VH-VL binders against Peroxisomal protein 2. Designs and how they scored, part 8

Target 1, 213 residues: Peroxisomal protein 2, of Schizosaccharomyces pombe (o74758)
Amino acid sequence: MTHNTMLQRFNGLLEPTHLYIVSVVAYSACNRPDKISGIAKEAMEHVGPSIYPKLREALVKSSPLVGFPRTINSLREMTTNIPPPFPDEFARAADADIDTGKRGKIYFEKTYGKVTQRVLRSMQSSSLDLANIALDYAYGKVLSFNEVVSPLETSLMIIAALVPQDVNPQLRGHLKGALNHGATKEQVMSARNIALEISKECGIQFKGDIETL

## First folded at step 16 (VH-VL; from y2 with heavy chain D105E)

Design z5
Fold by OpenDDE, look of step 17:
Structure z5 (fold): chain C 213 residues (1-213), chain A 120 residues (1-120), chain B 112 residues (1-112)
Amino acid sequence: as target 1 above (213 residues)
Amino acid sequence: EVQLVQSGAEVKKPGSSVKVSCKASGYRFSDYAISWVRQAPGQGLEWMGVIIPIGGAANYAQKFQGRVTITADESTSTAYMELSSLRSEDTAVYYCARDLYWGYEYFDYWGQGTLVTVSS
Amino acid sequence: NFMLTQPHSVSESPGKTVTISCTRSSGSIADNYVQWYQQRPGSAPTTVIYEDNQRPSGVPDRFSGSIDSSSNSASLTISGLKTEDEADYYCQSYDSSNHEWVFGGGTKLTVL
């Protein structure tokens, strides 16, 4: 499905900016960096150059979920083949002066709401170190940063990152979590469905049904 | 359709062990946890423990710690609850339930229950 | 650790509204979601309310859940009471202090 077709299909359900954020992250998760430049170009033409830093940041934010190798390749593809309308910068430079761990904790708690402790325990039960790194790094330093990509957009991006990985438990949490960050059901489902379609396009084989709201 | 089908009624002697099975169908078994809940005759519901099929990670109520073992077989989509050192007080209907872990905190589907009678 | 306390029994006539309370002994009732399960005689429990006030598909809108922080209690309300509503009702909540599921003692609802 072309992005134009997707835009038409999800018109009124998902903003174009969000659609492109979801798309680039979904393709990145599918290890298809070759698709990133074209989507980014289209996004810039449709939305304007201001979307470029959002796409870049969305990919950066996806790295704890998608993995650094895929993210590196996706960003390389994007930054090499598209004249950057804005120079690369340390968007998180100011984070050096704040407690990102605290920020991450707050973000985590907002994401999972009343089920925060159970989710935390679930992670801890797999690995204490993993849980700690997830909170301090993934949520603290990466996902909770909201100066370029909003929490709502971040939630949609997370969905896009998880769907191609066929990880329903985590997807379940973040589908609901997106609502906690202000996304509508329509937006959440749109992000999910777009990611699902991209996954299928990329030949992802699912073990069964994909989690839904 | 999601279904949890449990094994049949058991009659056991004190001191023996019982193993109840719970076969899941209609959904991806590994994506949900299975909790076990028992109900003594005329009494309320009592949570015993839970298992996440992935890796077989189980947690138990403190009351049953050391006496209950919950396992899962992903290949057969079946969860098991084994209770050892049975006492007359263990006479109850035992239920398995699908537990929506990670993002939710409730049981949405229940097995039909398995009566375990412990008597001399 | 906390306990959930329910009335042992409630009764009401058909067409009326009944409320079943579930009081948490310690901590805030709002700290964790409250669920409600219906159990008819000789049957397994079924979920009628989850996450304080959400209703599963197939459960009639006569069933509703609420949380009252001032009384540290949850409530199940059944309006337009029907004979088929006669059952035992259990509240449930997750105890994050010991990571155990806690059930209320159950309430027997009799439709007069």
Scores: ipSAE 0.900, ipTM 0.941, lowest interface PAE 0.6, mean pLDDT 96
Fold by OpenDDE, look of step 19:
Structure z5 (fold): chain C 213 residues (1-213), chain A 120 residues (1-120), chain B 112 residues (1-112)
Amino acid sequence: as target 1 above (213 residues)
Amino acid sequence: EVQLVQSGAEVKKPGSSVKVSCKASGYRFSDYAISWVRQAPGQGLEWMGVIIPIGGAANYAQKFQGRVTITADESTSTAYMELSSLRSEDTAVYYCARDLYWGYEYFDYWGQGTLVTVSS
Amino acid sequence: NFMLTQPHSVSESPGKTVTISCTRSSGSIADNYVQWYQQRPGSAPTTVIYEDNQRPSGVPDRFSGSIDSSSNSASLTISGLKTEDEADYYCQSYDSSNHEWVFGGGTKLTVL
């Protein structure tokens, strides 16, 4: 499915801004940085230049999930091929004055709701260091930052990052988590399905069915 | 269709061990946990433990610590519950159940149960 | 850790409404989701309510769940009682203090 076809298919189900956010993150997760600049250009043409910072931040936010190497390449592709005047900025400058760890915990708890403790236990059981880094860095410094990309958009982006990785348990949590951040079922499923289509386009091999709501 | 099919009834002597199997089908085995629950005759449900097939990470109820071992074989989509040092009080129907984790906290599918009778 | 307490038995006539309570001994009933399982005689348990008030597909809307923080209890309500509803019902909740699943003692529902 071409990206234009996806736009048509999910028109009315997902806002264009969200569609483009999901798309760039999904391609990044598939290690297809070559697709990023084209999508970004299209996004700017369709939505306007104001979407560019959101796409950049969405990719940044995806880094704990997708991995830094793929994210670096995706951002490099976008930065190199998108002409000025959309310079990079340090959006998290103000975070120097807040407790991001606390912000992360709050965000984590909102994401998982009543199952927070079980999810936390699961992470801790795999690795205490990983769990701590996930909370302090991934959730604290990265995902909970909402000045550029909203919690709702972040949830959709997370789904886009997870689907190509074929990690159903974590996807299960974040599909549900997206609802806790105000996403509708339609939005959640649209994000999932877009990411799934992109995954297929990228030749991702799944071990079986992909988690759904 | 999701199914959990357990092994047949067992009769065991006190002090012996029993190993009950639970074969899962109709879903990706590695994506869900398997909990074990037993029910003595005329009694209620009692949780024994749970396993996440990935890595075989198992947690047990304190009551059964040291006496129960839960394992999983991803290649065969089968979970196992082994209970050692059997006592007459261990006579019960043992159930496996699909346990949603990482976002949920309930059992959505159950095996048909395995009767284990411990008698001299 | 906590326990979940249920009445041993309840009975009601067909067409009526019955409520089964599940009281948590310590901590808040709202801290963790409550599930309800139905077990007909000679059968394995089946899920009728999950996450306090959600119904799995196939479960009639006659079944409903609720949480009452004031009494620290959950309730299963069955309206329009049918003969087929005669079963044992168990509440369940996850204990985050010891990471164990806790079941209530079960309630035998008799349809008169």
Scores: ipSAE 0.902, ipTM 0.942, lowest interface PAE 0.6, mean pLDDT 96

## First folded at step 17 (VH-VL; from y2 with heavy chain L100I)

Design A5
Fold by OpenDDE, look of step 17:
Structure A5 (fold): chain C 213 residues (1-213), chain A 120 residues (1-120), chain B 112 residues (1-112)
Amino acid sequence: as target 1 above (213 residues)
Amino acid sequence: EVQLVQSGAEVKKPGSSVKVSCKASGYRFSDYAISWVRQAPGQGLEWMGVIIPIGGAANYAQKFQGRVTITADESTSTAYMELSSLRSEDTAVYYCARDIYWGYDYFDYWGQGTLVTVSS
Amino acid sequence: NFMLTQPHSVSESPGKTVTISCTRSSGSIADNYVQWYQQRPGSAPTTVIYEDNQRPSGVPDRFSGSIDSSSNSASLTISGLKTEDEADYYCQSYDSSNHEWVFGGGTKLTVL
């Protein structure tokens, strides 16, 4: 499906900016950095140059979920092949002066709501270190940062990152979590469905049905 | 259609062990947890433990710690609950239930139950 | 650790509305989701309410759930009571302090 077709299909359900955020992260998750620059160019033409830092940040935010190697390749492809309308910068420079762990905790609790403790226990049961790193780094330093990509956009990006990985338990949590961050059901499902279509395009083989709301 | 089908009724002697099976179908087995709940005759529901099939990670109620073992076989989509050192008080209907972990917290599907009778 | 307390029994005539309470002994009832399960005689439990007030598919809208923080209780309300609603009802919630599922003692609903 072309992005133009997707825009038409999800018109009124998902904003173009969000569609492009979902798309670049989904392709990154599929390890298709070759698709990133084209999408980014289209996004800049359609939405304007101001979308570029959002796409960059969305990819950065996806790194704990997608993995650093794929994220590096995606960002390299985008930044090398597209003249950046804005210079690269340390967007999180001010984080040095705040307790990002606390910010992450708050974000985590908002994401999972009343199931927070059970989700946390689930992670801890896998690895205490993993759980701590997830909270302090993934949620604290990465996902909870909202100056470039909003919590709502972050939630949609997370969905886009998880769908191609065929990880239904985590996807379940973040589908619901997106609602907690203000996304509509339509937005959540749109992000999910776009990521699913991209996954299929990329030849991802799913073990079965993909989690839904 | 999601289904949880449990093994048949058991009659056991005190001190022995019982192993009840719960075969899941109609969904991706590894994506959900399986909880075990028992109900003594004329009594309420009592949670025993839960397992996440992936990796076989199980948690137990403190009351049954050391006496209950919950396992799962992903290849057969089957969960098992083994209770040892059986007592007359263990006479109950034992249920497995699909436990929607990570995002939702409730049991949405239940097995039909397995009656375990412990008598000398 | 907490317990969930339910009335032992409630009864009402068809067409009327009945409410079953579930009171948490410690901590806030709002800290964790409350579920309600229906169990007809000789049958396995079925879910009628999850996450305080959500209905699974197939459960009629006559069933509703609510949370009252002031009384630290959850309630299951059944409007337009029908004969088939006669059953035992159990509330449930997750105890984060010991990571155990907690059930209420159950309430027998009799339709007169």
Scores: ipSAE 0.880, ipTM 0.932, lowest interface PAE 0.7, mean pLDDT 95
Fold by OpenDDE, fold request of step 22:
Structure A5 (fold): chain C 213 residues (1-213), chain A 120 residues (1-120), chain B 112 residues (1-112)
Amino acid sequence: as target 1 above (213 residues)
Amino acid sequence: EVQLVQSGAEVKKPGSSVKVSCKASGYRFSDYAISWVRQAPGQGLEWMGVIIPIGGAANYAQKFQGRVTITADESTSTAYMELSSLRSEDTAVYYCARDIYWGYDYFDYWGQGTLVTVSS
Amino acid sequence: NFMLTQPHSVSESPGKTVTISCTRSSGSIADNYVQWYQQRPGSAPTTVIYEDNQRPSGVPDRFSGSIDSSSNSASLTISGLKTEDEADYYCQSYDSSNHEWVFGGGTKLTVL
């Protein structure tokens, strides 16, 4: 599906900025960095140059989920082939003076609400180290940072990152979690469906049905 | 349609063990946990444990720790509950239930139950 | 660890409204979701309320759930009571302290 078609299909359901965020992250998750530059260019033409830092940050924030290698390639493709309208500054410089672990914990608890403890226990039971790193790094340093990409946008980005990976349990948590961060059902489902279509386009093989709200 | 179909009734002697099966269908087996709940005659529901099929990670109620083993076979979409050192007090209907984890947190589908009778 | 306490039995006439309480012994009832299960005689339990006040598909809107933090209890309310509602009802909640599911003792609802 072309982005023009997607824009028409999801008109009123998903903001164009969010559509492009979901798209670049979904393609990145599918290991299709070749698609990123074209999408970013289209996004800038349609929304304006101000979307560029959001797309960049969305890709950055997706790295704990998508993986650093794919994210690096996606960002390389984007930054190499598109003259950046804004300088690449270290946006998280101020995080050096705050407790990002605490920020991450708060974000995590907001994401999972009353099921926080069970989710945390499940993670810990698989690996104490991984659970700790997930909270301190993924949620603390990365996902909870909201200077460029909002929590709502982050939720949509997370959905876009998870759908191509065919991880329904985690997706289930974050589909619902997105609602806790202010996303509407329509936005959540739109992000999910766009990511799913992109996944299929990229030849992702799913074991079965993909989780939904 | 989601279904949980359990094995048939069992009659066991004290000291023996019983293994009840729960075959799941109508959904991706590995995406949901399976909890086991029992109900003694005329009594309430009692949670025994849960398993996440991925990796076979199980958690047990303290009461049954060391005596119950919950396993899952992803290839057959079947969960098992084995209870050893059976006592007369273990006489009950045993239920498996689909346990939604990572988001929604409740048992949405139940097996039909398996009566286990322990008598000398 | 906590326990969930329910009344042993409640009864009411058809068409009326009945409420079944579920009181948590320690911690806050609001800390974890409360579920309600219906069990008709000779049958397996079925979910009628999940996550405090949500109804599964197929459950009539006569069934509703609520949380009262002041009394540290959850309530299942059945309006327009029907004979088919006669069953045992169990509340359930997750205990984060020991990572176990906890059931209430169950309430037998008799439709007079």
Scores: ipSAE 0.880, ipTM 0.932, lowest interface PAE 0.6, mean pLDDT 95
Fold by ESMFold2, fold request of step 22:
Structure A5 (fold): chain C 213 residues (1-213), chain A 120 residues (1-120), chain B 112 residues (1-112)
Amino acid sequence: as target 1 above (213 residues)
Amino acid sequence: EVQLVQSGAEVKKPGSSVKVSCKASGYRFSDYAISWVRQAPGQGLEWMGVIIPIGGAANYAQKFQGRVTITADESTSTAYMELSSLRSEDTAVYYCARDIYWGYDYFDYWGQGTLVTVSS
Amino acid sequence: NFMLTQPHSVSESPGKTVTISCTRSSGSIADNYVQWYQQRPGSAPTTVIYEDNQRPSGVPDRFSGSIDSSSNSASLTISGLKTEDEADYYCQSYDSSNHEWVFGGGTKLTVL
C-alpha cells in the first residue's frame, strides 16, 4: 500500500535517519518490540547498513527513560531477526579515560540552559539520591555519549521515549532542550507528532493533551 | 481557553485568616505549577509561593513562612492560598498565575485577582 | 537574595521609543531569565516579554527585551509608543539560591 513504510507514512516530517530513530524508540516505549525489526529492515534498505548501529545505540540510550525490560525486548527483536551488518561492540569502552560525571553535567546544563538550577531543584525535591543518579548515570554514562548518536539525535530520541509516558513537564523540558542541541522547531514538532501518532496506534491512553513547543 | 478564575473579594478583621481559591480550566492541572502574587494598593507585585499539584509540593517566600499555606486539589483543578494572622498591611489584591516550572521560567496566565481588605 | 531596581516612572510622546531598565543588585543578570509584565490600571498583569527577549503570541513586535551584562541590567524597549501602552511594567527573575521569584519595583509609563 502507498502508506506501508514509515518513510511513506511520515514523509517529509524528518530526514530518514531521524525518522527511524524516533520510530523504534516510540514503539519500544509503547511496549511494541514486535514492530522494531520491520522498521530496522526498512531503515537499512533506505539508508543503508550504517543505520543499524545508530538504531541499536538509540535504543540503548533510551533505557533510562523507557526502562530496561522494554529496551531489552526491543533490542532482542532487532538482534534476533536481522543479521547484524557489523559486530556488536562496547561502544563506551573508551569512557574509562573520560570523566563521564563532568560530561553529563555539561550535557545537562546545555539541555536546560538558564533553567538548569530550577530543574535540578525539582528533581532534588523528589529525592536527592534520584537527582544524583540522574546526573551521574543517566546523563553521565548514557545520554552524554555522542560518538554514535549525536546530541540532536539524542534529543529527538528522548522526545520519542517521553511522549508515550504522558509526562508533560519532562517532555516540555526536552522539547525546548532539543532546540539547545541544534534541532529546528520543525524537527522537534515532527518528532513529537510522530511519537504521538505511534502512541495512539499502540493504544496508549493519555490523561490530556500532550505538550507542544 | 486557559482560564484561572479566583474567588470573590473578602473583608477580614486583623488576626483572622483568609483562603483564596484559583480554579484552573482549559489545560491539565497537574502539568503546571500555580504561583501566588499579591499587590498592596498603589504598590508593586510580591511573590508569595508556588505549588506543584503532583504530590502537593509547595514552596514559600521567606517573608511569608509560617503564615501562608498553599494547597491544590487535583480533582477540582483548584489551588488555594491561605494567609493567617492578618494585619492591615496584608490588604492587597491576591493573584494566582500559571507557573511553567520545568524547562521554562515564566508565568503565562494570570487570574483576575481577589481583593482582601483587612480592617477593623 | 537580590533585588531588581526599576525607575519609578518614565514618560514619552506617542510614536517615540522608551526604555525601562531593570538592574540586579547581586549576582549576574545573565544567570537567570528576565520576564516583563504589563499591568494596565484596574487589570491583572499580562506577559509582554519572557525569557529575556521572547514575545508571547499576540504581543506586538514593537516590544523588545534585552540583557546588558556590563551594567548588570535588563531592558524593556517599546517603540512606536501608543496611548494604550500606558501601564505599569514589572521585571521578574528567579533567585536560584533562595528558590524565590523576585519582582522589580515597577515602572509607571505615561504616554503624553
Scores: ipSAE 0.736, ipTM 0.883, lowest interface PAE 1.3, mean pLDDT 93
Fold by ESMFold2, fold request of step 22:
Structure A5 (fold): chain C 213 residues (1-213), chain A 120 residues (1-120), chain B 112 residues (1-112)
Amino acid sequence: as target 1 above (213 residues)
Amino acid sequence: EVQLVQSGAEVKKPGSSVKVSCKASGYRFSDYAISWVRQAPGQGLEWMGVIIPIGGAANYAQKFQGRVTITADESTSTAYMELSSLRSEDTAVYYCARDIYWGYDYFDYWGQGTLVTVSS
Amino acid sequence: NFMLTQPHSVSESPGKTVTISCTRSSGSIADNYVQWYQQRPGSAPTTVIYEDNQRPSGVPDRFSGSIDSSSNSASLTISGLKTEDEADYYCQSYDSSNHEWVFGGGTKLTVL
């Protein structure tokens, strides 16, 4: 009935920076790039221009979960319709000088804690090669880079990316994993609930109830 | 409310097989694993194996490898455990349990148990 | 494979505190979460502690769990013991090397 701002629509559920990260990633995962520029504009008006690099990085970070095609279109909508207030940069340039594989392993282990080996085994039972790619690429190159978007913010972004995909086991792991990266239970559940509401708006068909913390 | 309802007690002859069912309700069956645990009279708990319903991937305790088959039917939300070449030592209560296999490492709900008696 | 060793039985009076140990034979007890299950006679097990020291909803705070790396053991502690706590208690942990769940041998708790 009314077309409220994201901040009005989800008032008080998350602080604004987290809300905007969750929102752009959820819409991207739902294949609604048309929503991205409006949200980015609102975010810059409410938080300031410095949020633009965070939204860009959150979308880039979401790419192993959302997929490159949807991520490309979401970033194009943002950059074409809102001139970036900061130069586009190769944020990971310094990664050439570090062992990103080790960084990814440490991040993966912090996400899952003592259940790390069983989660890894579960990925390996699907494909040994996929498990290595997830660890080296998704965790090593993408998710464990935290100079722009923090580990807490990354965890909320992951939740937003996973809810639309209807993948409860992986979502369950990241709901709990967000706590290990410093999110409160309230922040985790808010991110999940915002992404769920966005998914329903976008017409995502769920085969059952979506996991909770 | 999550429930795991198992099939009724069975009496079996040595050398035969038994297939115990575990019907799940109150949650999305494909999102959790089902583990099977047995308990001989007066004895402790012994893990037998687990199934992840997505893809029907099963893993078995080494002790039972070659004698146990665990399957799942997503359309009926039912897991099955079949134990072959039964011996008197297989007399036990057999439990299914909901096994949280991604992000957690424990069983949160248990079936009521199925007594299997192997007797000649 | 590692083993989890528990005392066969423990006894204590109502209102007192009991501790049930669970010692891991090889590798570190801290490598994997330890769970505790309660089994009353004739009933299926239920979870009283998960992830070393977490209580499921509905489990009284007089139940607590802990890990002691120096003795390579986990402990279940029940304070303010009640007669309804009389049950068998099992510890459990995951063997990451062999991909198997391991249960302790069980401890029969007698109250009175």
Scores: ipSAE 0.752, ipTM 0.884, lowest interface PAE 1.3, mean pLDDT 93

Design A5
Fold by OpenDDE, fold request of step 22:
Structure A5 (fold): chain C 213 residues (1-213), chain A 120 residues (1-120), chain B 112 residues (1-112)
Amino acid sequence: as target 1 above (213 residues)
Amino acid sequence: EVQLVQSGAEVKKPGSSVKVSCKASGYRFSDYAISWVRQAPGQGLEWMGVIIPIGGAANYAQKFQGRVTITADESTSTAYMELSSLRSEDTAVYYCARDIYWGYDYFDYWGQGTLVTVSS
Amino acid sequence: NFMLTQPHSVSESPGKTVTISCTRSSGSIADNYVQWYQQRPGSAPTTVIYEDNQRPSGVPDRFSGSIDSSSNSASLTISGLKTEDEADYYCQSYDSSNHEWVFGGGTKLTVL
């Protein structure tokens, strides 16, 4: 389906900026970097050049979930095929002066609310190191950074990253978590559904039904 | 339709072991945890442990630590609870329940229960 | 570690409103979600309230849950009491200190 069709379908449910964020991250998660430049160009034409930094940052923020290799390729696609309206920068330079671990913890706790401890325990049960790295690096250094992509947008990005991976338990957590970050049910479901459609387009094989809100 | 169907009633001698099965259907088995809860006659509910089918990671109540083993077979969508060194006090109805984790935190579906009677 | 304490029994006439309390012994009742399960005689438990005040699909709106931090307790309220509401009710909450699920002792609701 075309993004024009998607825009029409999700009109009033998901902002165009959010739609494009979800789209590029979903394609990235599907290892389809070839789709990224076209989507980004369309986004810039529709929303304006100011969306470019958001798309770039959304892909960056998706890297702990999607994986660095796919994210690198996706960003390479953007850089190579689209003259960047804004230069690349170290957006997180100021993080050197703050406790990002603390920021991540706060973000994590907001995401999971009253189930925070159980989720943490579940992660720890898989690996103590992994849990710590997830909190410190993924949530601390990456996801909790909100200067370019807001927490709400980050939540939608996370959903877009998880759907193609067919990881329903984690998706369940972040579908609900998105609500805690201010997303509406419609936004959450729209992000989920867009990511699902893109996944199917990309030939992702699901083990069964995908988690829903 | 989500269903948890448990194995039939058991009669066991003290000191023996019992293994109760819980077959899940109507959903992706690996996406939810399975908790085990027992209820002695005329008594309340008591949580025993939980398993995440992915990887078979189980956690147990301290009371049953070392005596209970919870496993899961993803290929058959079946969870198992084995209780060893049975005592008369272990006489109870044992329930499996779908334990939602991550986003939600409650038992939304229950098995029909399995009566385990421990008697000399 | 904490315990959840419920009254042993409550009774009320049809059409009336009944409230069952669930008091947490330590920590804050608001720290973790409280669930309520209904168990009719000879049957397995079923969920009537989850996450303090949410109703699963199929549970009538006569059932409601609430949290009272001042008394460190949760409450299940059943309005418009019906004969089919006669059952044992259990509250439940997750104990983060030992990572165990904790059940209340249960409350027998008799519809007079």
Scores: ipSAE 0.887, ipTM 0.935, lowest interface PAE 0.6, mean pLDDT 95
Fold by ESMFold2, fold request of step 22:
Structure A5 (fold): chain C 213 residues (1-213), chain A 120 residues (1-120), chain B 112 residues (1-112)
Amino acid sequence: as target 1 above (213 residues)
Amino acid sequence: EVQLVQSGAEVKKPGSSVKVSCKASGYRFSDYAISWVRQAPGQGLEWMGVIIPIGGAANYAQKFQGRVTITADESTSTAYMELSSLRSEDTAVYYCARDIYWGYDYFDYWGQGTLVTVSS
Amino acid sequence: NFMLTQPHSVSESPGKTVTISCTRSSGSIADNYVQWYQQRPGSAPTTVIYEDNQRPSGVPDRFSGSIDSSSNSASLTISGLKTEDEADYYCQSYDSSNHEWVFGGGTKLTVL
């Protein structure tokens, strides 16, 4: 059963831009950087070169979830095997002029809505320092920058990053959080199912069923 | 297919302790919290505390702090609630409930309840 | 902790609509989700509304929930009342300041 393209393999589950974001992040989380350049090439051929900065940003945004080593290698595969159609630049240069900590808090509150304080308390019960780093760094500097990859697209990326890690409580929060950022139930479930199929292909061993809406 | 099955009814003397079990099935036990709620005869529902099985972290209602201990055994998928220094006003039905934490705020499944009678 | 106040009892005829109120004593009802639980005599509670106005699978669409910030209250509405709806109903909300769940006192619904 050989599939030439991600579009053929996952036909109709997500619009192409979302499919490519979910796919590159899921493979990156599974430590399959060798898959990234082929998917990026397919994305540019089907959508056009403007998708390249979106895939780059989606991978950058995944780094607090996937980890820097896997993200570095995934980006290296993409940039060295496909000439970037646009200059490599500091997308967040304007952040030097704003309070990213406040932006991150607002984004965190949008993600979790009325359950924000209970989620925050749960992180703090693990570590006060970790909770502050998650708010200031992961949400403040990384996830709440939405000029390239939208909040909806960011949520689908997060789902793709978390499924391979087998962390059902955090995945559950982001499945719902995606709805809060404007994704439909169908989009959320498709992102989850695509990431699950990629995880199985990559040999990820799950301890049980993966969370669903 | 989620089920929470509690231990049977108990009759206790004042000053003693009771330990009620709640065996979970049909889901990954470590992925959800378990809350405990009691209901005295003819009275309403009263939250007692919660446990998150990962790490065994428990939190208690202020009213029960110091008398209640909630624990979990991941190997048997079982939560326990122990109430000490029992008084006659502790006579109640004790329920466990699956508490969806992280992203949601509600109980979706309840155990059948365990009647604890405190009588001399 | 804040308190959630419900009427002690309500009654209504089959086919009619009944509304059960749940008033929060301090802080805003809108700050935390409200759940509604049904408890038939001799049975454990079951969830009929979660997160203000959501129905679990299997709960009829004649059950609905709403929030009114101006009266600082939540409401459970049961339309097309059936005899099987006779039960006690409890509202519930989370106290973020004290990290505790709070239940209302309960409302006995009698179907006449």
Scores: ipSAE 0.722, ipTM 0.876, lowest interface PAE 1.3, mean pLDDT 93

